VHH binders against F-box/kelch-repeat protein At1g67480. Designs and how they scored, part 8

Target 1, 376 residues: F-box/kelch-repeat protein At1g67480, of Arabidopsis thaliana (Mouse-ear cress) (q9cag8)
Amino acid sequence: MQAFALSGKKRIVNHGMCFSKGNLDLGSRLSENFMDDPLIPGLPDDVAKQCLALVPRARFPSMGSVCKKWRFVVQSKEFITVRRLAGMLEEWLYVLTMNAGGKDNRWEVMDCLGQKLSSLPPMPGPAKTGFKVVVVDGKLLVIAGCCMINGSLVASADVYQYDTCLNSWSRLADLEVARYDFACAEVNGHVYVVGGHGVDGESLSSAEVYDPETCTWTFIESLRRPRWGCFASAFNGKLYVMGGRSNFTIGNSKLLDVYNTQCGSWHGSKNGLTMVTAHVEVGKKLFCIDWKNHRKMSVFNAEDETWEVVALPLSGSSRAGFQFGKLSGKLLLFSSQEETGQCTLLYDPDASPGTQWKTSEIKLSGSCVCSVTITA

## First folded at step 23 (VHH)

Design bb5 (from z2 with K105Q)
Fold by ESMFold2, look of step 24:
Structure bb5 (fold): chain B 376 residues (1-376), chain A 121 residues (1-121)
Amino acid sequence: as target 1 above (376 residues)
Amino acid sequence: ELQLVESGGGLVQAGGSLTVSCAASGSTFSTSAMGWSRQAPGKERELVAEIDFKGNTYYADTVKGRFTISRDNAKNTLYLQMNSLKPEDTAMYYCAARSWNTLYQWDFDSWGQGTQVTVSG
């Protein structure tokens, strides 16, 4: 693609054979070959990419500022693959926090040991709620939501992307339908949004998918009925939509809508959850905190579609309220009630019974709104 | 954010009627979705009714046609009119709110202390 780095030049016919219709224009000079300069002088580009892959992740913004070709490489999916093969992948935890006043959001970043690294540049656009975040191709997307304008709620279609390799925000294509309180998840490199509320507060059955290769949103099959206040998780090429409300239930039903991305259709069942206050995927399982009981997790195994329960190690009767993080295959439970002094909990689903729970020394600068884990 | 105080609970005969109300304090009442939940002893909590800021109402199947939720934004008050009461409606009734500024995940972010409704006979 960057083989055409010298814009405005014409293709040049060099020593060799060209296929043509037989109407060669001998009176005009063909343009230059669109080959770019090498990434590193004296090295084939394949070798140069391997050398760049050895650089610690913290240096990626500096690398992206060298030239357009280096920037393209560090942003590419291929670069992540090269780093994986070189054993250089680094897992960082990104936590969106809100200060006690509830007015200043910021993203805090920690390494796999929980050491604070930095914060992100401020998110573009107005402060919003009811948005969703998702990771695709090593980039953080912040999708839609609503804000208060002149005393009225206004749904947004805006989509912003944070590129962790360049430490910068950019704007992506808008959703086809502005929405908030919708379900969102990534499936096989594509981002799905489902349901929610629209610009007039109407309940939505529409759903759309973002293809990073075309940089466009397109509609998929709508839900049979509107669904809002719901969430989504992805397993085995399928999108599982749970919680919230539909036409026939206020949220007491365990309605589950599953979209099979291979065949493009929805299937419903009653094997979901009513509503949750937090959810996260770890490994092949979905962990949820049910709105009815904050002292346990409901755990869904997508392979056999069964549920189990894991009690939280809480004493007394105090309601703690938690938001999830994920790091190194383990769950972090951040308390949303900082005034009580409840510490961050760490759960290892692979540890033996009796040793799965620990406390974590991780301290956030405010209340956890949401978190994502990005490996690069 | 919102402070919620229920009132109007009490003892009523089966087939009777009762109105419970919820006084809210705070400036976000008019932009909040409001709801009622209930919990009987030894039972899980369940949602009973909800009303959004546009006035659309939603009901659990067990109360549809018998209960009516309403709101008065000028008085910052939520109501639940309960008609044709049955003994199985006996529960602690909780007022709840979800403000427009609930951050990331759906949840009621404000709860009242509850008011007891007991249906005898």
Scores: ipSAE 0.433, ipTM 0.754, lowest interface PAE 3.1, mean pLDDT 82
Fold by OpenDDE, look of step 24:
Structure bb5 (fold): chain B 376 residues (1-376), chain A 121 residues (1-121)
Amino acid sequence: as target 1 above (376 residues)
Amino acid sequence: ELQLVESGGGLVQAGGSLTVSCAASGSTFSTSAMGWSRQAPGKERELVAEIDFKGNTYYADTVKGRFTISRDNAKNTLYLQMNSLKPEDTAMYYCAARSWNTLYQWDFDSWGQGTQVTVSG
């Protein structure tokens, strides 16, 4: 009497929480009815917008709390234009910091003088690595990345947006393909995501573009070669993808991929950079730290397409990591490692030779993970 | 920080094979990318192979097809199988580790003392 041990494979029915798409439509219908009301009673809306544009950026949350129409206006791309015309634009620096234990990540915001204003509300979702940050239409986007869950690396397609006017986070549409260690840049109001590692750790050649108006990601032409660890920059309406690694090769991929946003096509050049640990655009210059040498930065001038090397005024181990920031046309150099007591450095590209580097008074609560500058 | 100890180096004839090992101490081995670098006399240290925490492998062009990097997470050990060795492969070989949660860090944050590999012509 052979006891047939029926191994009941419990089908763990992953109840995919169908987040019902239903509630997104309520926001669009409510927007039509309040638009008929005057922004400020007794004033044409154009004049009212000009009046609101004169309010300091620190008061935007308060303005957004007045009424739905005010909230709509203050969050709009148009409002940034009105503020620009009024000469009221303010540049703020947003920095993600990590404490010495790596357990406490927080976003900090500083004004144009580098004075700490506040901490942002905590970003939704798990702590991630390999994500990218980008600014579009005055908003901060945190895109994709990966996290370790139960000993397994999980790639993410999640996109979060921080609205500086509302002082709040929201979730945007997911990427079509979950990924980490990819290139990302904003070009002409669109966000491009290129390459990286996929869910299985494979190198990706796929690229996506986000349209803020339609709130959708769409595939564009794929890279000729899969690559990860690359970075992207935008110049003259083109997307430049540099650095990183190709499949199975450790080396100096100096391959430059350029995407023409008008033609929708990639072209390649061998005049690229190797792997970069940090990069930032200041004006018409791209500043990069090469992974092999953290004591120098490579500077690309977009006007003449030349490269120069600038020494960092640092002593000690060449393994010390750095991250870049920018504020008021100056480059900021932050420590990415827990070395307690490192001062933020400031590089002025317009200063006389030998006087470009200065100590900044900017103090972070921890090591710099990444930073973005938002003008609004 | 992982403590890394290399072993298995030695003298080998050209065309021969050798396996070097790296024992890692610490609980973060399985979540770290691991690599082998080498430094020949009078030359700069170069990365020869890397394996990420998922098991994806990368090789320098100089060793591609000849060297194989592997890991045993249960033993906290990294391996480099070297075949078809050449005199140019003579170097001090170093084990290296990088934590997965280090953003935008391409360099390794932990290194061993190295093991000498000598290939005679």
Scores: ipSAE 0.182, ipTM 0.635, lowest interface PAE 3.1, mean pLDDT 84

Design bb6 (from u4 with L103T)
Fold by ESMFold2, look of step 23:
Structure bb6 (fold): chain B 376 residues (1-376), chain A 121 residues (1-121)
Amino acid sequence: as target 1 above (376 residues)
Amino acid sequence: ELQLVESGGGLVQAGGSLTVSCAASGSTFSTSAMGWSRQAPGKERELVAEITFGGNTYYADTVKGRFTISRDNAKNTLYLQMNSLKPEDTAMYYCAARSWGTTYMWDFDSWGQGTQVTVSG
């Protein structure tokens, strides 16, 4: 299958100041000689970085505004390493919520205690559906989807990145193939997208991988059959694609397509789920809500590729939908219905039976569409 | 946000026909993907028909060729025409909507209270 590269819609914009390996402007930044100045006058840079690592994450945008050298350091992967060694990493929960008429979506941000911190700037471009979100290199990516243009449904190839250091969105390279309702996951620092529907609504078997170091998308081996309405999870260097359908009939196919990133090939089995409305990875397990029964979670054990079931508490209606969050190694369970006093549940898979479920104090302003966790 | 009210259920003889309707309130009906789900007591729910964002229709194998889903965006109404009804079609029928902005194809985030369809042997 030959893919068409989407071009001609590319804008030339100023790149963000967030550090990445292989930054094309590194020579220009060094030509200004800001790296020769001490980070803090009177301190060796190694000591200064240790001092800066003690500053709460909420101050990173302010620190990045001090000078070019501070911005460069705060954006660096080395700084995250220094913070980790100092025990200062902070885990924040990012939840996309949807309100009033379904067009008023926003990213809400909370700390590990559930305290609301801020909301992100609005995502660029028209409102989309069928997009996917992923975290890579500490940044939130919002990938593709479809939008309405002149009354027609149009698949997008757009990729946007939120940079927590700058509190801003920027555009990354487009996908080779515009797609929506596709599978997406990160595997070992690379982002994979698989299947979905294309520009003319065609069902896709194509798959692509994004390398953050080269900032490019490259095709990988296609699926044997087109697949859409699917999702992906990553375990042990493998991409597991399941859910959705590969024909025009609502059916019971439990196809599981697994891509081995080491050898670059797919293999399949009938050990998946077809209709999943939420998923999250915790440890080496994948937790799913099956559309057919929201009163349980189906749990996939990647080590032996087996399924088990965990019952949900009986506190809600049987029609209620749920979405997942993840916080501190535990599951958050958000209701998709907007009700006064929505009760978020917390599930600890490592706790003793009878103590695994608790009520969480986290409150959303609307229905959860998706969530990610970013540690910095 | 989209409120859904089903109607048109009732008792029907096997082999007969019935149309159920779903009235929606709100301006987002025309941009929503829509579906009909059914559930009999003690059984898992089943998605029997859907209209996607792109306007394509899909059916479960259990109803294909017998049921027809349609929508009238001017009236904010979703329909399910059910022909050649069987006792196995007896269930509570629910209208469901997937809002624009969702990221899972099966994320029907709005549901009606349902209408009962009973097919006598």
Scores: ipSAE 0.663, ipTM 0.855, lowest interface PAE 1.3, mean pLDDT 83
Fold by OpenDDE, look of step 24:
Structure bb6 (fold): chain B 376 residues (1-376), chain A 121 residues (1-121)
Amino acid sequence: as target 1 above (376 residues)
Amino acid sequence: ELQLVESGGGLVQAGGSLTVSCAASGSTFSTSAMGWSRQAPGKERELVAEITFGGNTYYADTVKGRFTISRDNAKNTLYLQMNSLKPEDTAMYYCAARSWGTTYMWDFDSWGQGTQVTVSG
């Protein structure tokens, strides 16, 4: 009586959502003859660019709709430079919010005054967690993460880009390795992804770098040890990886891994931070909230390499989570929990002692998942 | 929120073994990271072991090599096998859960009432 062990290999049918290859060819479209046409008839293109740079940021989508060349120019890194020189840069805050049910996530955009402008179009793909967001060349990138599919956790390698000028999402090249709960930062125009959990939930030591010019991810030197739940910051052209867990040990990792982007090597120290729930860079300072104490933030000054502790003007349960934002050189503190009615706080690092904290008028439609500030 | 009920605690001699269990109510067990914490008298609660929704396991240094955390998603049950028990392991052991999708990745959002483990020297 031969017991036929039916090894039911559940073929996870990768429903390859055929995202039509159509929008990835932005690079090949540069070969179109539209570049020979004047940007504005009767004007040299450099003068025309200066004219376009004077248009308010809110009108960029309209400009992009005029013609292919206008669209190309408005999307370009060069255009941001022209706007900078013209004194026309606008800082906007982008916030991902979640409703009380946790089912409705949406991106909101606010101007430099904190006034809500609009909601972004829905981001493609399933709802994810454990992803990271980063800004590069005036674009918002949502990188990797994981989602639940048919009761199974699935790590993602998907990368989506939001173009603030076109008000549209596009898909970029996938990561080499799907991952969630990893560290991510932009350094000198490149996006670094480090560590995290892989497809089987394993801790990763691998690291990748994205080059926007080539639109490719490339492996760099791996971490000395696998890490997840880490965050990354950039200072002086170096990538700093802090916090998180490693080596299957429960505890606060104070290990600091530093990647030198010039020599392409990691070095480590024990002078890192513990597990951080939120972090943001404002100027030359790094603001961090430690998971053990949500009533204070640790502040790193990159100029003198010192740490200070700043109390949060909060009362109540220490379990309340927060997320950071930044706007006009000020720190924003958002609630990450469904506590309806919490006011956004603003911290001014340049204010006199005792007057640094203020209430902000910024109101979100839900709890803050994450935020980024984009200047264009 | 998951309802968590611990069981299996008791008195054990030093060097002995004990398995504690946690029964979870609801359909979200398989989508939750699970953990065991313990609190000894006069001490702070400490995380002992964690198992992610992906099955990755982590241990405190104090229990590493002695304790094993596991889960049975079909039974909605979490286990902690404790070997080579020491008097220092005497504590109330709590089952904890963290739901998938939470933005607060370091803390648990559901806790049990605990089960007492006492190790006699």
Scores: ipSAE 0.264, ipTM 0.689, lowest interface PAE 2.7, mean pLDDT 85

## First folded at step 24 (VHH)

Design cc1 (from bb5 with N101G)
Fold by OpenDDE, look of step 24:
Structure cc1 (fold): chain B 376 residues (1-376), chain A 121 residues (1-121)
Amino acid sequence: as target 1 above (376 residues)
Amino acid sequence: ELQLVESGGGLVQAGGSLTVSCAASGSTFSTSAMGWSRQAPGKERELVAEIDFKGNTYYADTVKGRFTISRDNAKNTLYLQMNSLKPEDTAMYYCAARSWGTLYQWDFDSWGQGTQVTVSG
């Protein structure tokens, strides 16, 4: 009587938590009905918008809480235009900081003088690396990245938006392809994502564009070659992709890929940069720190397409890492290392030779992970 | 921070082969990107090979097709197999590690003391 031990393989039915696509249609169809109400009783809406445009940026959340129509107006692209015309635009610096333990990341916001205003609400989702940040229509976007979950790397397609008027985070449409260590830039109101690593760690050649009006990501022409760790910059309506690695080669790729947004095509040259650790656009100049030398920055002038080298006024270990910021047409240099308690430096590109570098009074609560400047 | 100890360096004739090893101490080896750099006399240190935590490998053009980087996570050991060695490959070879979550994508945060490789012509 041979007892057939029926090894009942318990099929662990992975109950796929159907995260119900809660249509956080936060595109709440603002019921067409509230648009018929006057913005301010007794005033034409155009005049009312002008009145609201005179309110300091710090009060935008309060304005948004008045009514749905006020919220709609304050969040609109048009409102930024009205503020521009009124001379009321304010530049604010948003900085993601990391504490010495690497466990506490938070967004901080500072005014045009570098005075700390507040911390942002925590961003939804897990802590990530390899993400990119970009500004579009006065909003902060945190795009994709990856995290380690149970010893496995998980690439993300998640996109989060911070609205300065609502002081809140929302989730946007996911990327078509989850990725990290990719290039990202805004060009003419559209957000471009290019290359990076995919879910299996493969190098990607695919590129996507986000249209804020349709709230959709769409594939564009792929790069001629896969690449990761690259960065993007925008000049004259073109997308420039520089730096990074391709073809499993270390180091010296000076490959430049340029996307013409009008023609929808890529062209390439060898006049790019190598692997860059930090970059920022200030005016018509691109400032870059090369991974091989953290004691100088390479500066690209978009007007004449020339490169110059500027020494960093730094002493000590060449291993010190930096991140860039910008405020009021000046470049900010932040320390990315926990230990250095280093003062923020300010570079004025318009200052006389030898006087361009100054110490900034801007103090961060931790190491700078990344920063963006939002004008509204 | 990983402690890294290189071994296996020595004198080899041109055209010969040599394998250098790096023993890593610490629990973060399996989640770290690892690399080999070398420094020849009077020259700057250069990265010659890198392997990420998934096993993707990258090589400098000067060593591509000749050198192979590999890792054994069970042994916390990094290897560099060097074939078809040339006098120009003579250098101090350093093991390096980059921890997951580093703010600097390209930088290594841990280094060994190095092992000398000498290739005679």
Scores: ipSAE 0.482, ipTM 0.771, lowest interface PAE 1.4, mean pLDDT 86
Fold by ESMFold2, fold request of step 25:
Structure cc1 (fold): chain B 376 residues (1-376), chain A 121 residues (1-121)
Amino acid sequence: as target 1 above (376 residues)
Amino acid sequence: ELQLVESGGGLVQAGGSLTVSCAASGSTFSTSAMGWSRQAPGKERELVAEIDFKGNTYYADTVKGRFTISRDNAKNTLYLQMNSLKPEDTAMYYCAARSWGTLYQWDFDSWGQGTQVTVSG
């Protein structure tokens, strides 16, 4: 039962982590593990999870406040799977907007019909630029970047996570190397960051991967040469890094660095883009707006690694700028010139030619900085 | 936003030198990355040189060793010194800026109207 020393009394071990006094009134289990409690009294946990999966996503924060076990279940990968099998998955669009001053930002949220939902709690930490956002395991990550401190640009290693089920921010492990203007994408449940600028403004060739299961960042093979101002996309277990600069190209080259996550190595080619002002993945395609021409999209097909061009339906020769959102397999193009009468555009890549473009009724409360789509 | 005005373009013989400059107005010059791009008739625009707020410089291969970008934060002025000019350098040269905190993805947020540089064979 318990181990005792004759010359003195010592603490009993409870799961090897407690320092407490034992007593004889505790003939039952001495451990307090909430994971042993039934999720719903009277039901097997598997059945209870199926019942919980029928609850609309908007109620997830309330479900997470019931008890620790409900919170654990609602946050789990298994819960997403159960909801998918039940036909209950909901897709929400999260847009980071900034007011005209460029100082006050907020995350706006809308459902799959474009109807506005509650905004997120404020992001933790100081205002940053050159950061990246990514979705992994139904969570929004805001990674690194830089901020101005007393007139000096300071790179960050901070990583913050927004949990849609708890409606709260938390801090994850820091990057090994603080960086800004780096490439970032998710590949098969892991988050990759590549290149950028470091603490002293140095150009980086280093790359790291985050494993959500171990909650750690580790280095992977470095790029052959530093690369910054670049972006990344993921297709078929590979990380595609395009755009930006390297020591031998200022961003005029179509350099493409591809990391194969199975063999752990980089391969280069000239099948990329120079620089983009916006990009988004929809299905097996990457949609980009080139820095040289904001009146077209360059579209990469990952299956055959070919490019095509799609003209935007813009009248006249007015300058236009766009940022992307995606919703239900369609692209949203948020104009930077909203006050000049340009509306949000909707592009359906699967519609018949001549019917792919529409105007969207979606209105943002500020300029779109970036967006992500989270299904839960 | 920065307002950018280029000057100093003109006609120059092959092998010659020319300096173009870009006067900036606005309070964000010293915290902006600055650059030069060019566009020849019938060609796509290309980046030529960039300088960040810490003074690090980057150049296209076609101009490396011949062109020098520099900035004077006290005068809010960006320079491009062009040496050993070739007929292929004939283009409209544009000043550009990327302001701190205004961009999630790379793009220039401010452009000048350009200054013409013509190099005669």
Scores: ipSAE 0.345, ipTM 0.695, lowest interface PAE 3.9, mean pLDDT 81
Fold by OpenDDE, fold request of step 25:
Structure cc1 (fold): chain B 376 residues (1-376), chain A 121 residues (1-121)
Amino acid sequence: as target 1 above (376 residues)
Amino acid sequence: ELQLVESGGGLVQAGGSLTVSCAASGSTFSTSAMGWSRQAPGKERELVAEIDFKGNTYYADTVKGRFTISRDNAKNTLYLQMNSLKPEDTAMYYCAARSWGTLYQWDFDSWGQGTQVTVSG
């Protein structure tokens, strides 16, 4: 009677734990559209904007801290328009200064009276040279440049924006082509970058335009010839590119390249300047200091495309080293000489002959690297 | 700041050739733009040639096609080969350097004592 040991195969009923897909009803976090909230309770937003526009410029950062909607309004181009209509625009001078040791660059801000205001937050990124600064829609842009990294020069495509209303830096879209020692100007709300040196030190003919609305850089028609060390100025919707070097020639290029922003084309003339050390636009005039003569400035009149020469009121053997600024329709002349005692000069183009120059009370903490005037 | 010492100047006949050299002392030579300027008696100093740290060269129209600027970074030496010399090229030739990061794009911050080049007609 052989006991057939029925090996009972224990069916391990794998209880499939039905992990009930808990409907994580990710509750639609209704992104509370802060835009639907009144800017000021009890007021229409247009009236509220007018009220905010009456606040002094120095208080804008505080306003931006009130709420998201206030921040949005204060940083907007529209806000500047509202302030303009209200007659509340304030012009401030922003100056990048370098200390005597050349190691510390800082932005200084002055009001229309030349009084120093609070300092800017540190500019993002490494210390660079060969960059350009431009103002668009009340924003300061610091564009590209180069720096030395481990003994090698590195060209940058980085663009930083300083919001003068919010007192904050942000990074914008990079240039399509990293470059330094290029020409840059704002024309009709767009920023143009032209020429310069590329990553390998090559001279560039490429040009780019930045659209603040789309936050994008786009190539435009290239220059006919590569140029570097040029500067750009804008008049009547045209971009003028002057100075610098081209074709391996020292100081002889008086080529003026003009870009018509409406037609999208370049045309050239020989009515430009050679190498310029400093330039500034005041009204409809372009003021320049030529690299060969630091005792005079060349003045370009965009209306008739003529040049005039104005002597600088400098005593003695002035070493080369001036930078320009502008404030309230006047030209400022900053000396680069480390000597703490040099007075800023002011030139009034509308003053009577012989009285155009006066001393300014503006005092910088260091040598002027560059300056911009921003109205908001 | 670089210390610059020029050499190689001398008397040469018109149509002749001469090479002047500039020895630089310092670690920043390779990152500096270098130039040759000349000053003739009674004339202003003229930049005649420049070479950047990438080796791009620039010339005044007066010397273009005749002069060649070059550099040897391993030797910290700048050269100016001058061919087809003319009496008008008679001048004190100065070596100059522009350090990287200088505030002024076009100005040199270091200068040598110069070497005299005299071209006899």
Scores: ipSAE 0.587, ipTM 0.812, lowest interface PAE 1.2, mean pLDDT 87

